# VH-VL binders against Uncharacterized FAD-binding protein C1783.01, part 42

Target 1, 263 residues: Uncharacterized FAD-binding protein C1783.01, of Schizosaccharomyces pombe (q9us28r162to424)
Amino acid sequence: YGIFAAPILDVRVLTNPGAVKRTYNLCLDISKYPLLEGKDWKIGGSFGIMPPNSDAEVLHLAHLLKIPQHELYVTKVLRTNGGRWPTIWGEDKPRCLYTSLYHIFKWCSDFISKPPTKSLIRLLAEHTLNPVEKSVLLALSDFRQDESYCRICTQSCVTLPDILEAFPSCHPPVDHLISALPQLMPRWYSISNDPSLANKRLEMAFTVQEYHSPNGQSRTGICTGFLEDLALAFLKARHDGSLANKKFTVPMFRGVQQNPFAK
Key: E = the ipSAE of ESMFold2; O = the ipSAE of ESMFold2 at other seeds; V2 = 0.75 times the mean of E and O plus 0.25 times the DockQ between their complexes.

## First folded at step 21 (VH-VL; framework fv_ozuriftamab)

Design v6 (from u1 with heavy chain E31G P111Y; at its last look DockQ between E and O 0.97; V2 from the best seeds 0.73)
Fold by ESMFold2 at other seeds, look of step 21:
Structure v6 (fold): chain C 263 residues (1-263), chain A 122 residues (1-122), chain B 106 residues (1-106)
Amino acid sequence: as target 1 above (263 residues)
Amino acid sequence: EVQLVQSGAEVKKPGESLRISCKGSGYTFTGYYMHWVRQAPGQGLEWMGGISPNSGGTGYNYKFKGRVTISADKSISTAYLQWSSLKASDTAMYYCARSHNLGREQNWFDYWGQGTLVTVSS
Amino acid sequence: AIQLTQSPSSLSASVGDRVTITCSATRSLSYMHWYLQKPGQSPQLLIYLGSDRASGVPDRFSGSGSGTDFTLKISRVEAEDVGVYYCMQSYQYPWTFGQGTKVEIK
């Protein structure tokens, strides 16, 4: 599809002592990126990163859904009736996929970065046994008013796992849940250097996005959390002298390469 | 060999100013964070703040913010801790300590100075 | 700020005893760092990244743990192991130490 596994060449910690937020710089090797004829990399252009969900989040979701470990990793045949899923830019066609629930939750489904839709909440309500829990979910999905949905779901950064924890009697069918979840989408970053002058090396800085769940536990954004975990592993490996034994890559692809000062 | 050598003990009166120093040697000074750690008599260790000598960026434990200033002179590989007006409660041992800059949770104090005893008596 | 609570606050051991010191954090962490301050000396690094021994630290010292609970163990205490042991976190600023565990050798 055009997603490139860019090797990490270097990591710098930009965070000062005492800083509340953490900032890193990554240097990526794009020398092997398959560019089409007449295309190039430009300073101020863009690129996308396709972040996976963390294994911890995938396993937590599987636990909340009562999916046994064996079933999570079993390869299944999944047939689609058109669309581009699981691709972002692939052809709109029916597909026959050999994949696992793990792979779907890891790479394809966004259950963290967006609050559940009212449609998803209605599906959850339909599969909730406790009548008090069900009545709350029905109110959240009520199309006649948005007040409770906005207050509880959007303003409080509620996720699907948060709902499943708060509503233990909710047992949606996994297949229905997967069809209702949005696709995991790329995150866009600006190129901060000129890769032609830097021997096809791309530099980017990122700040870790943090927020608090309703129970006060801190969480990171999917993409910046993923990038921080890679950065930490790289820095540890460099310190330990094991860097040559390990591969660190960022799944990325080229975006718009317009000079930011051009019209 | 990595060494952190601090300035000598100080005896001061309340209201006086003081600057103590920590000179690093045997490593690239700007490649590491430098921190100050306080130990009041008979008490445990307390992080006061730190500096990135390369950028000059500083941060403080909220308990000491506004009461001390941390600085560095990278040309002589030296970090400083400074009070504009000492109090008797500032009587403590003060250590400088070097940390890595390896990101979240991956930092520790691998080398410590010998300590500077500051005594403030009225 | 993240609070670290050590247990016990003090202990007395004979040479050859096994010593266990616990550090509990107010949030989940992946790593704990440990220091020893011998009488009249500066603190020195013992264990970093939860389980890695600092240079020159004998293998009778070991660190373990995850989540909120971390442990430092001395498998066979020596007379030179006397001092105050501190745990430390570097997850978020302000970095914090445990209150210390005083180890006396009898």
Scores: ipSAE 0.646, ipTM 0.863, lowest interface PAE 1.2, mean pLDDT 87
Fold by ESMFold2, look of step 21:
Structure v6 (fold): chain C 263 residues (1-263), chain A 122 residues (1-122), chain B 106 residues (1-106)
Amino acid sequence: as target 1 above (263 residues)
Amino acid sequence: EVQLVQSGAEVKKPGESLRISCKGSGYTFTGYYMHWVRQAPGQGLEWMGGISPNSGGTGYNYKFKGRVTISADKSISTAYLQWSSLKASDTAMYYCARSHNLGREQNWFDYWGQGTLVTVSS
Amino acid sequence: AIQLTQSPSSLSASVGDRVTITCSATRSLSYMHWYLQKPGQSPQLLIYLGSDRASGVPDRFSGSGSGTDFTLKISRVEAEDVGVYYCMQSYQYPWTFGQGTKVEIK
């Protein structure tokens, strides 16, 4: 599947003064989207946005994994023992990937939006040197009971970086880690306008999703955080007169109405 | 030139009502947020609340919610701050201030009114 | 609400001195905005978006900082710089100001 880089044509801030939640409207240019013959955009149809992880999160993860910053961008062969690569529609099987760790962490791996699975925690335990740290990770990954996992990981919104920070003797091989991480999934939106009547434009509104980490830090959802960052950059560029020198795009694609994987 | 012109100083007694005004000129009034900022004698600045003049949407600092009403009349480019029953503790300088609408962290008060001194005493 | 704490609360400076005012926030921020209220006047914008000077503000004023700590500097104080300086955040409502830093010229 081809991800289309839809240009942002306009941003409006919908947030009222004093509001707890932040809401924005984006107007996207789909005039150059490669539609198949006989297809068009429909009112109530769907499209997906493929949000990347932020560079800050990718660099933080690389630091925790002790990957030198320059090595992060080297294109090389990476071997996996599972997952659907390079697309979410591929077979779940071992693969040889020709790419960089940056690209995988930026676009393919979900290490932020949800707690690590017990399977992932088991992998981490297997590569943890400190016996006390290892015993804690083994307990969290125990499939025979959920009490420790639910209390510590799920209820506290723990992420993989949080675990790596808390367990500094954990040194998983990066190839094994990539195979065990969930893949980033698109977020789906409905078309609220008729793009053929509006010069092939899509409008969408979103509210920034926020939650708090175990340390009390505020965090945003991957997709709405990514969209807010684009919206803020667009608004700043328009205000300072630099909009014509910059390009703001949203990675999106038309809905997959025939996908046998749809549930 | 952008200007925010506020109504004149007021001397009132406790229990009286009051509405003060802020008229914007030299810009598109409905394109910006309008805010009220309080400064009690000898003290710092406090954000009281604001309004989107285009939609009429308002929001208040919890400290002032229920004590004041913020409104606007976009046909005359004017924002208002109103009390139904003043207290002596409402004695302060009140500023209107315009903000941009540029999203999280990207808003500041680029123009301020001259201030309206409200004195409430028995 | 996000609290902003300024240091120092007051200072006296001679013309030509360097002045540094700090603003510490209770959470990490990307931008701080700064205002000056001269005696008997309304506040006026000095610095926005952390480091951008408002129109007409001399280049002796500069803003910097990241994370929780932000700084306003006056490289060579002049007599007209007397007043109270405030930092402000617009990350989250209610928007809040620092408690102010009173600058006197001796």
Scores: ipSAE 0.644, ipTM 0.860, lowest interface PAE 1.4, mean pLDDT 86
ESMFold2 (binder alone), look of step 21: mean pLDDT 94; pTM 0.960

## First folded at step 22 (VH-VL; framework fv_ozuriftamab)

Design w1 (from u1 with light chain S90T; at its last look DockQ between E and O 0.93; V2 from the best seeds 0.74)
Fold by ESMFold2, look of step 22:
Structure w1 (fold): chain C 263 residues (1-263), chain A 122 residues (1-122), chain B 106 residues (1-106)
Amino acid sequence: as target 1 above (263 residues)
Amino acid sequence: EVQLVQSGAEVKKPGESLRISCKGSGYTFTEYYMHWVRQAPGQGLEWMGGISPNSGGTGYNYKFKGRVTISADKSISTAYLQWSSLKASDTAMYYCARSHNLGREQNWFDPWGQGTLVTVSS
Amino acid sequence: AIQLTQSPSSLSASVGDRVTITCSATRSLSYMHWYLQKPGQSPQLLIYLGSDRASGVPDRFSGSGSGTDFTLKISRVEAEDVGVYYCMQTYQYPWTFGQGTKVEIK
């Protein structure tokens, strides 16, 4: 199962006046999708989208980790302690990768959609110089009780960047951090048309997911925020008459009937 | 030339019903949203609600919900604002305005109708 | 709902003056839209998408800003610029306007 860069053929704004949430319809070109022998698209079936983190979030994290701009984009050898990335389906093993920190943070690491695990917080504590800051992180990561962790990290929607901002003396090694971060996972969507009859097109609708961070600022879900940004750029390019000069794609793959995350 | 032409001024008594209209021309009516904006005498602008003429979907500012009904007849490119029972506080200028449908933050009102003055007095 | 607060609420300017109107939002936005309502007229679009001038709008009008703070400037005011200026957000419904800035020319 490879990731296909499906071109966006059309965007329609479904949001009615007065709607609480924003909703869009995307029309994707799947004419060049490499289907396996004997397989086809099904009406009402599913497909996965591999959402990247936004550039703003990647650059913000890099700043908090003290990664110089030039170092962020350089292709280098990166060593992992485990996991399946850059692939969803591969073996959970240590790897030696030839990529950039930008690509890892952009496409592979989930540092926004979920609160940091206690294991990740313990790693952060181990690399925190200020004793007061370290003691707070150790308390949050304590496996013997969950009250502080649930209240602060889970119920308040805290992210890794939020912790790094709050604990300026925390300087984890980047390679350890990458190994400890969860992998970005696909988000699943239903096919809203019959692509077999349309032959070359797939339509899907999505509603933008919003929630509030600990400082009260609203945040979008990774996937629906990514899709909205593409939709907005497409709509603006069409309005400006510049659509032919631009390429808008959605990284997607055909769904499976069984849980694709089981071995 | 894109135009929004509204119905004429109205003088009404409290409790009466009223429907005012806004006819669009020079563009494809169903490709844009239509909105109603209220301006009380000497006051600022207030979004009342709007409609997607293509789907018929409507929405209202909570301040006007239950007070007005917005509708459209796409066969004649016309939007409507209707009260079932007017109050003296409904005395205001009412504008229709067309918005683009380019997604979050990428919409603005252009053009506006000429306005319909509604006077409600006992 | 997103609240927009304009400053000043009114001002009096001479022809040739520089006028600055601000609009503060209760949440971060990328774009602000601006309208002018001349005396006895419907509002008209001046600036959209933060800084783009509507067709026929003179280049003495400019819009800027991001985050929570947005500005409309008139570099050299003319007599025809009299009226009430409004900012508007279209991030979320209900769409909202600032309370208006009345500009008088003396």
Scores: ipSAE 0.654, ipTM 0.854, lowest interface PAE 1.2, mean pLDDT 87
Fold by ESMFold2 at other seeds, look of step 22:
Structure w1 (fold): chain C 263 residues (1-263), chain A 122 residues (1-122), chain B 106 residues (1-106)
Amino acid sequence: as target 1 above (263 residues)
Amino acid sequence: EVQLVQSGAEVKKPGESLRISCKGSGYTFTEYYMHWVRQAPGQGLEWMGGISPNSGGTGYNYKFKGRVTISADKSISTAYLQWSSLKASDTAMYYCARSHNLGREQNWFDPWGQGTLVTVSS
Amino acid sequence: AIQLTQSPSSLSASVGDRVTITCSATRSLSYMHWYLQKPGQSPQLLIYLGSDRASGVPDRFSGSGSGTDFTLKISRVEAEDVGVYYCMQTYQYPWTFGQGTKVEIK
């Protein structure tokens, strides 16, 4: 099962005046999706979208990690300490990767949607020079008690960038950080139409999910924020007559998987 | 060619009902949102609420919720703003304005109606 | 709700002057929309999507800005530019306007 770049055929804004949340409908072209022989699309079935992190978030993380802009895009050899990363279904093992840090942060690492694990926080503490900062990180990573971690990290929606911002003396090795980060996982959607009757077109609706960061600013969910940005660009291009000069695709795959979220 | 033509000025007493209208022409009425904007004498512009004429979905600024009703009749390309019981504080100029439906931040008012002056006094 | 604050609240200009109007938002935005209400008239669209001029708007009008700060400029003011200028956001409901900037030609 590979990731298919489904072209967007149409976008409709479902948001009514005065609505608190923003909602859109996407129509995707799945006519060229490589189906296995004997398989087909079914109404009420599912499909997955592989959302990338935004470029803004990737560049912000790179800045916090002191990675120069030019180094971010260079193909290099990267080593991991274990896990299935960058694969979703691969073996849990150390890997030697030929890719860029940009590609890894853009498509493979989840540093936004989940709070850092206690294991990751311990890695950060081990690479923190300021003794006060280090003691705070050690307390958060304490496996014996969960109350400080839950109150500060999970209930406040803290991310890795938030910790790096708050603890400027923390300088983790990038290779170790990458191997400790969770994989960026697909988001699942239901098929609301019958694609065989609709000429291999797939319709889906989504509502933009918004969260609050510790500093009070609103953040969007990775997938619905990505989808909204595509929808907005499509609608603008159609309005200004430039749609034929642009390509809008959604990275997706058919929902026939035995265990898509296995670790 | 795209025009929004509003009903004429109204002089009313407190407690009376009123419905003012905005007729769109030169475009497909159901492809756009219609909004009402209030301007009290000597003051700025306030968004009151709007309607999707295709679906009939409406929404209101909290300041005006329960005070007015917005509706549309897409068969005659007309939107309405209605009060069940006018107050003297409803004295203002009322504009209809058409917006796009192009998603977050990608909407603006073009055109505006000529305005309907509503005067409410005893 | 997103509040928009314009500066200045009023100004008096001579024909040919350069005029600058600012609009500050209480949150980061990508786009600002601008309207002119001439004396005795309804508002009319001037600038949309931050910098795009509405049809028939002269190129002496320009819009710029990002984040929380947006600017409307008139490079050479003409007598017909008199009126009240409003910025507007359509990021979230309720849609809101700035309080207005009155421009007089002396």
Scores: ipSAE 0.698, ipTM 0.884, lowest interface PAE 1.0, mean pLDDT 87
ESMFold2 (binder alone), look of step 22: mean pLDDT 94; pTM 0.962

Design w2 (from u1 with heavy chain S55T; at its last look DockQ between E and O 0.97; V2 from the best seeds 0.75)
Fold by ESMFold2 at other seeds, look of step 22:
Formats: C-alpha cells, sequence, structure tokens
Structure w2 (fold): chain C 263 residues (1-263), chain A 122 residues (1-122), chain B 106 residues (1-106)
C-alpha cells in the first residue's frame, strides 16, 4: 500500500485553559488521494497514520548500538528469507531491499511503543558478555516464568533503548536485531467531519499521550508526539507568516469507510 | 492598538462579593485566551486561571479553584474575575493578560492590563 | 506543577554592565518567555519563544537556552532597565513564573 503525504491545511488547539491533557484538531487535504474507482470517504470512517520514530530516538538507538553516523545512512542491500516485512499487507516472500539502517529504524522498526518480546530479550542475552547481566536477561526471556517479565518490561514501560542502557555488555548484531524487532504499525483514527460535504478535506482530533520512562524522563506516544510536533510547527509558521515557505504533511492511508447509520 | 483596560481599584471588607473586569480592544476578542494573574503585595506573579472567550471554557490554578469565577461576555469583549466572599488574603494587584492559542509552550502574555488593586480589610 | 527558579534573586548593576539572569525548570522545556515589571507598572513582554524580542524591545536584550536552563542577558544595562524580571513557561497548566529577579541600577 502506498502512503499518502496529506498536506496539513489547518490546525486548531482544542486544549482549554487549565487542562492537564493537550488536544488538537488537524485538517488534512485529501483531494489528491488516489482512490480506487467507486470508493469514497465517509464520516465515521477510518484512516491510518504511519508514524515514524523521531530522529532523536533513531540517533539515540544508533548510539547505543555503536553504529557510526556514516554507516547509519549508507544504502545497503538487505535480503529477507520470507514474510511480509517491511510491508504491512504485502506478500509473504523473500525480498531484496535497497535501504539504510536510518530508514529501517525511522519507518519500519518498533523499538519504542512495545516492550521487548521475550524472543528479543533472548537474542540480547545471547550477545551479552557479563555473566550477571546475561543471567538477568535469560531469566526475563524464560517462557515458563512471566512474573519478572511483566513487572520489569510491561508494567515499567521498558523499551529496547532502556535495556541497552541497563546492560552495557550487550552487543547484538544489528541485522539480527532488525529481524527480531516488531514492525512499526499504523495508528487508526476516525474521520470527524463529512468529507463529502467538505471540499475533500479530512478532520481529526487527537490527544497527546504522555508517560514516563523508568528514570523519570517524559515521553510521548510515537504517533501523537509526531502529530503534536507537526501541529506546533504549523502554528508557529502561521503566526510568523512563514507558512508558504514550509511543507507540513501527514503520512496516511484510507481505512474502512463504514457509516454505522448507513443501512 | 491592542489594549486591555481593567476596572478601577476596590476597597472591600471580608465576606463581600466583588467582580472586576477587563475590556479588550483592537483585536478579535474570541481568537485569544484571556487570563488573570495575581500579585500579592511584595510578591511575584501567580497565574490564577483563564478562559477561552470563544467557547466559554475555563480553567483554574488549583490554589484558586472554588475561590474565584472567571467569565467573559464576548459581545462586549470583556472578561471578568469574581469572588463570592472575599478574604483579607485576597488583597493583591490583579492583572488580566492576553495569550495566543498556539499549542504547547507557544503562548505568552501580551499585552497585560494596567492592573486592578483589590484591598480587603476590616 | 513545573517550578521555575531564577538566579540571582536580586542584583545591583551600573549603567553599561552586562547582566545575566538564569531560569531553571524542573523539567525539560523548548521555550522560555520573559517579562519585565518596572516599578509601579504592569509586566511587559520582553522575550518570547526563547529568543524572540517583543516589539519595541531593544536588541541589548537577548534570550537563550533549552532543556532545563534558560538565560536572559542585557548586554549594556541602562537606567530604564530597573525592575523585576520574570521567566514563564507555557508547557503545562498551571502556567508558572519564576520567583523574579530584582534589578537595581546604581
Amino acid sequence: as target 1 above (263 residues)
Amino acid sequence: EVQLVQSGAEVKKPGESLRISCKGSGYTFTEYYMHWVRQAPGQGLEWMGGISPNTGGTGYNYKFKGRVTISADKSISTAYLQWSSLKASDTAMYYCARSHNLGREQNWFDPWGQGTLVTVSS
Amino acid sequence: AIQLTQSPSSLSASVGDRVTITCSATRSLSYMHWYLQKPGQSPQLLIYLGSDRASGVPDRFSGSGSGTDFTLKISRVEAEDVGVYYCMQSYQYPWTFGQGTKVEIK
């Protein structure tokens, strides 16, 4: 499936004074979206946003993996033995891909929004030199015992970068790591306007999802953090009179267009 | 010229009610937030709360919630700060201030009203 | 709530001196806003969005910083610069000010 770069036409701040959560409305231009014949947009229908990891998160991961900056951006040949990766809905087949580690970490690998799987933790343990660190990782990856894994990885909001920081003797091969990481998946939103009544524009509201890492750092959800950063840049550019100098787009695609009341 | 003009100084006794006003001019009143900021004698600035004049949505600093009511009448471009029962500790300078509506971190106060001195003593 | 701590709390400067005021936040921020309250006056905007000068503010005023530490500088202080300087964050409600830095010109 092709991802459409929908231009942002407008941003509205919905956050009231005193609110603890930040909420925005985006208006997207879908006039050039390549619709299949006979398809249309419906109020209450869905669309997906393909959120990239931020550059800061990608660079941080590369630093933890000891990847030199020049190697991060070099185009490489990546061969797969099957599966649908990096596509969402493509065929299960071997692939030959020409891409960079930057592109893979930016668009294809989910190393932030999900706790590391036990399979990934086992891979990390296999590449950990310190015996104490290795034994902890092996215990976390034990399929027969969930208590430590749930407490440490899921309930504490632990990510792959957090583990790499905590286990400095862990040096996984990058290609094995990529094959073990979950695929970045779209986030789904509802269309809040009737696009058939609006000049092919799509409105959606979102609330910024916030949480804290184990060390107390503030984090946002990948998609709502990405959307807020775009919204803020748009609002600043509009205020400064520089909108014409800038491009703001949201990578999106059409989902199911069912109206529950259309019977 | 964007201006915020506040009502005049007030001298009150504890237990009395009071409403002070802030009239905006030279801009579209409903496109900006309006806020109230308190400065007790010899002290710094405290954000008390604000209102979106377009929607009527309000919010308060927890220190003042239940103590004051913020409202606006967009037909006359005026915001209000109201007490139902004043205390001596409410003696302070009260400023209205306009802010933009530009999202996280992208809001500042410009302009400020001239201030309304409220003195509460028996 | 996000606390802002200014340093110094007060200072006395001669005309022509360079003045530096810092504002430290209890969480990381991208932008700080700065105000001056001259004696007997309401506060006025000096710097917004970290480094942008408000209309009519002389270029001797500059703002910088990111993360938790922000700075307001006056390159050549003038007699009219007396007053109390406040930093402010608008990341999260309640919006908060620093405790103020009183600047006297001798």
Scores: ipSAE 0.669, ipTM 0.874, lowest interface PAE 1.3, mean pLDDT 87
Fold by ESMFold2, look of step 22:
Structure w2 (fold): chain C 263 residues (1-263), chain A 122 residues (1-122), chain B 106 residues (1-106)
Amino acid sequence: as target 1 above (263 residues)
Amino acid sequence: EVQLVQSGAEVKKPGESLRISCKGSGYTFTEYYMHWVRQAPGQGLEWMGGISPNTGGTGYNYKFKGRVTISADKSISTAYLQWSSLKASDTAMYYCARSHNLGREQNWFDPWGQGTLVTVSS
Amino acid sequence: AIQLTQSPSSLSASVGDRVTITCSATRSLSYMHWYLQKPGQSPQLLIYLGSDRASGVPDRFSGSGSGTDFTLKISRVEAEDVGVYYCMQSYQYPWTFGQGTKVEIK
């Protein structure tokens, strides 16, 4: 697996008093990153972060799917007939995986950052008992009628949990959902310093991305929310003197380094 | 001991200018944010704005934007609140308060200055 | 802006009474901070990060809550606890306070 757990060396809060958006700077230790022979890090190049879903979102989805707590964490043997599932970097081959539904929802499935596809909504309709709810889902999934899907699902930032809440008679099989959900994808960042000159440290700044859910509440993007949670925990640990007893890491990997602005 | 010491009470007329000060001691001035909080007579607390002394970056509650200026002189560990033209409605107690910069929700005011009473009347 | 509403607006308590002050926010928060302004004094920090007591604050003061509802409790009130109590959020600017709860000791 090519994902590196980069230790956080420092966090700086860049948010000015009165600012609408929150910004932070992270300093990551990449000294132990396994570079291929002849490769280096360059200013203006890229790296990817693999953000997990939050535990709160995973547990909420499990609740909506009626998955009992004990079943969520049970290790299961999953056999694939090919492909790169559950990660985008795996070999395209059949495999035998030992994992849990929790791990799949935490690290592998994107049920928050993207609206449900029409094919997923069709699957949901097929497993919806209330006829009125079923007819609404069928209409949303109709490939011949795209306007209401775009307005309701795409433009209003609807997620799979939002649909499951709105349609309580919908009880899809979990294994069908996992097969239909997109994989969590990396978020890409530009390298803003020269790590070869900076003792193999990578600096990045990020602004927390917020959006509004259909019920009007603010939610953060998966990656910047994950990074903020790490930053907050680091800052709190440093403030209360417990930093030495904790490890804070960012799951990341090197991207292409042929950016025209790179050295 | 960390202390914030404010300038003394002021009695002014409408239209006059005023600058009040808050001097920090017992800590590294540039490592924290400094804020101004207003308390009108018999009323509650209202955040006016703040400054990062390290960068000079400022921000204001919209209610006070354009009416006051917040600044700092880090060479003497002092923050300022100033008006170019006072109104009678500016009569209030003004506190400076220090905050950490530990990210979302992890900031609180400790300590507070002793307050500067500003009275604006004819 | 995030509005904070305290309840009650005022109360009168006898020494030894249990006092409860609530603070309701217009959005979900993880932490609330609490201050006491004694008569004629500047505000002083009581509770930060929801439940942590500031230096020198006795353990009869406790903070709790999550989501939109937060509580400050005084398990056994003392004569020195008179003043106005304020909750504050630092989730987003402008940072805001509750309207205050005046506590009188009789």
Scores: ipSAE 0.697, ipTM 0.884, lowest interface PAE 1.1, mean pLDDT 87
ESMFold2 (binder alone), look of step 22: mean pLDDT 94; pTM 0.960

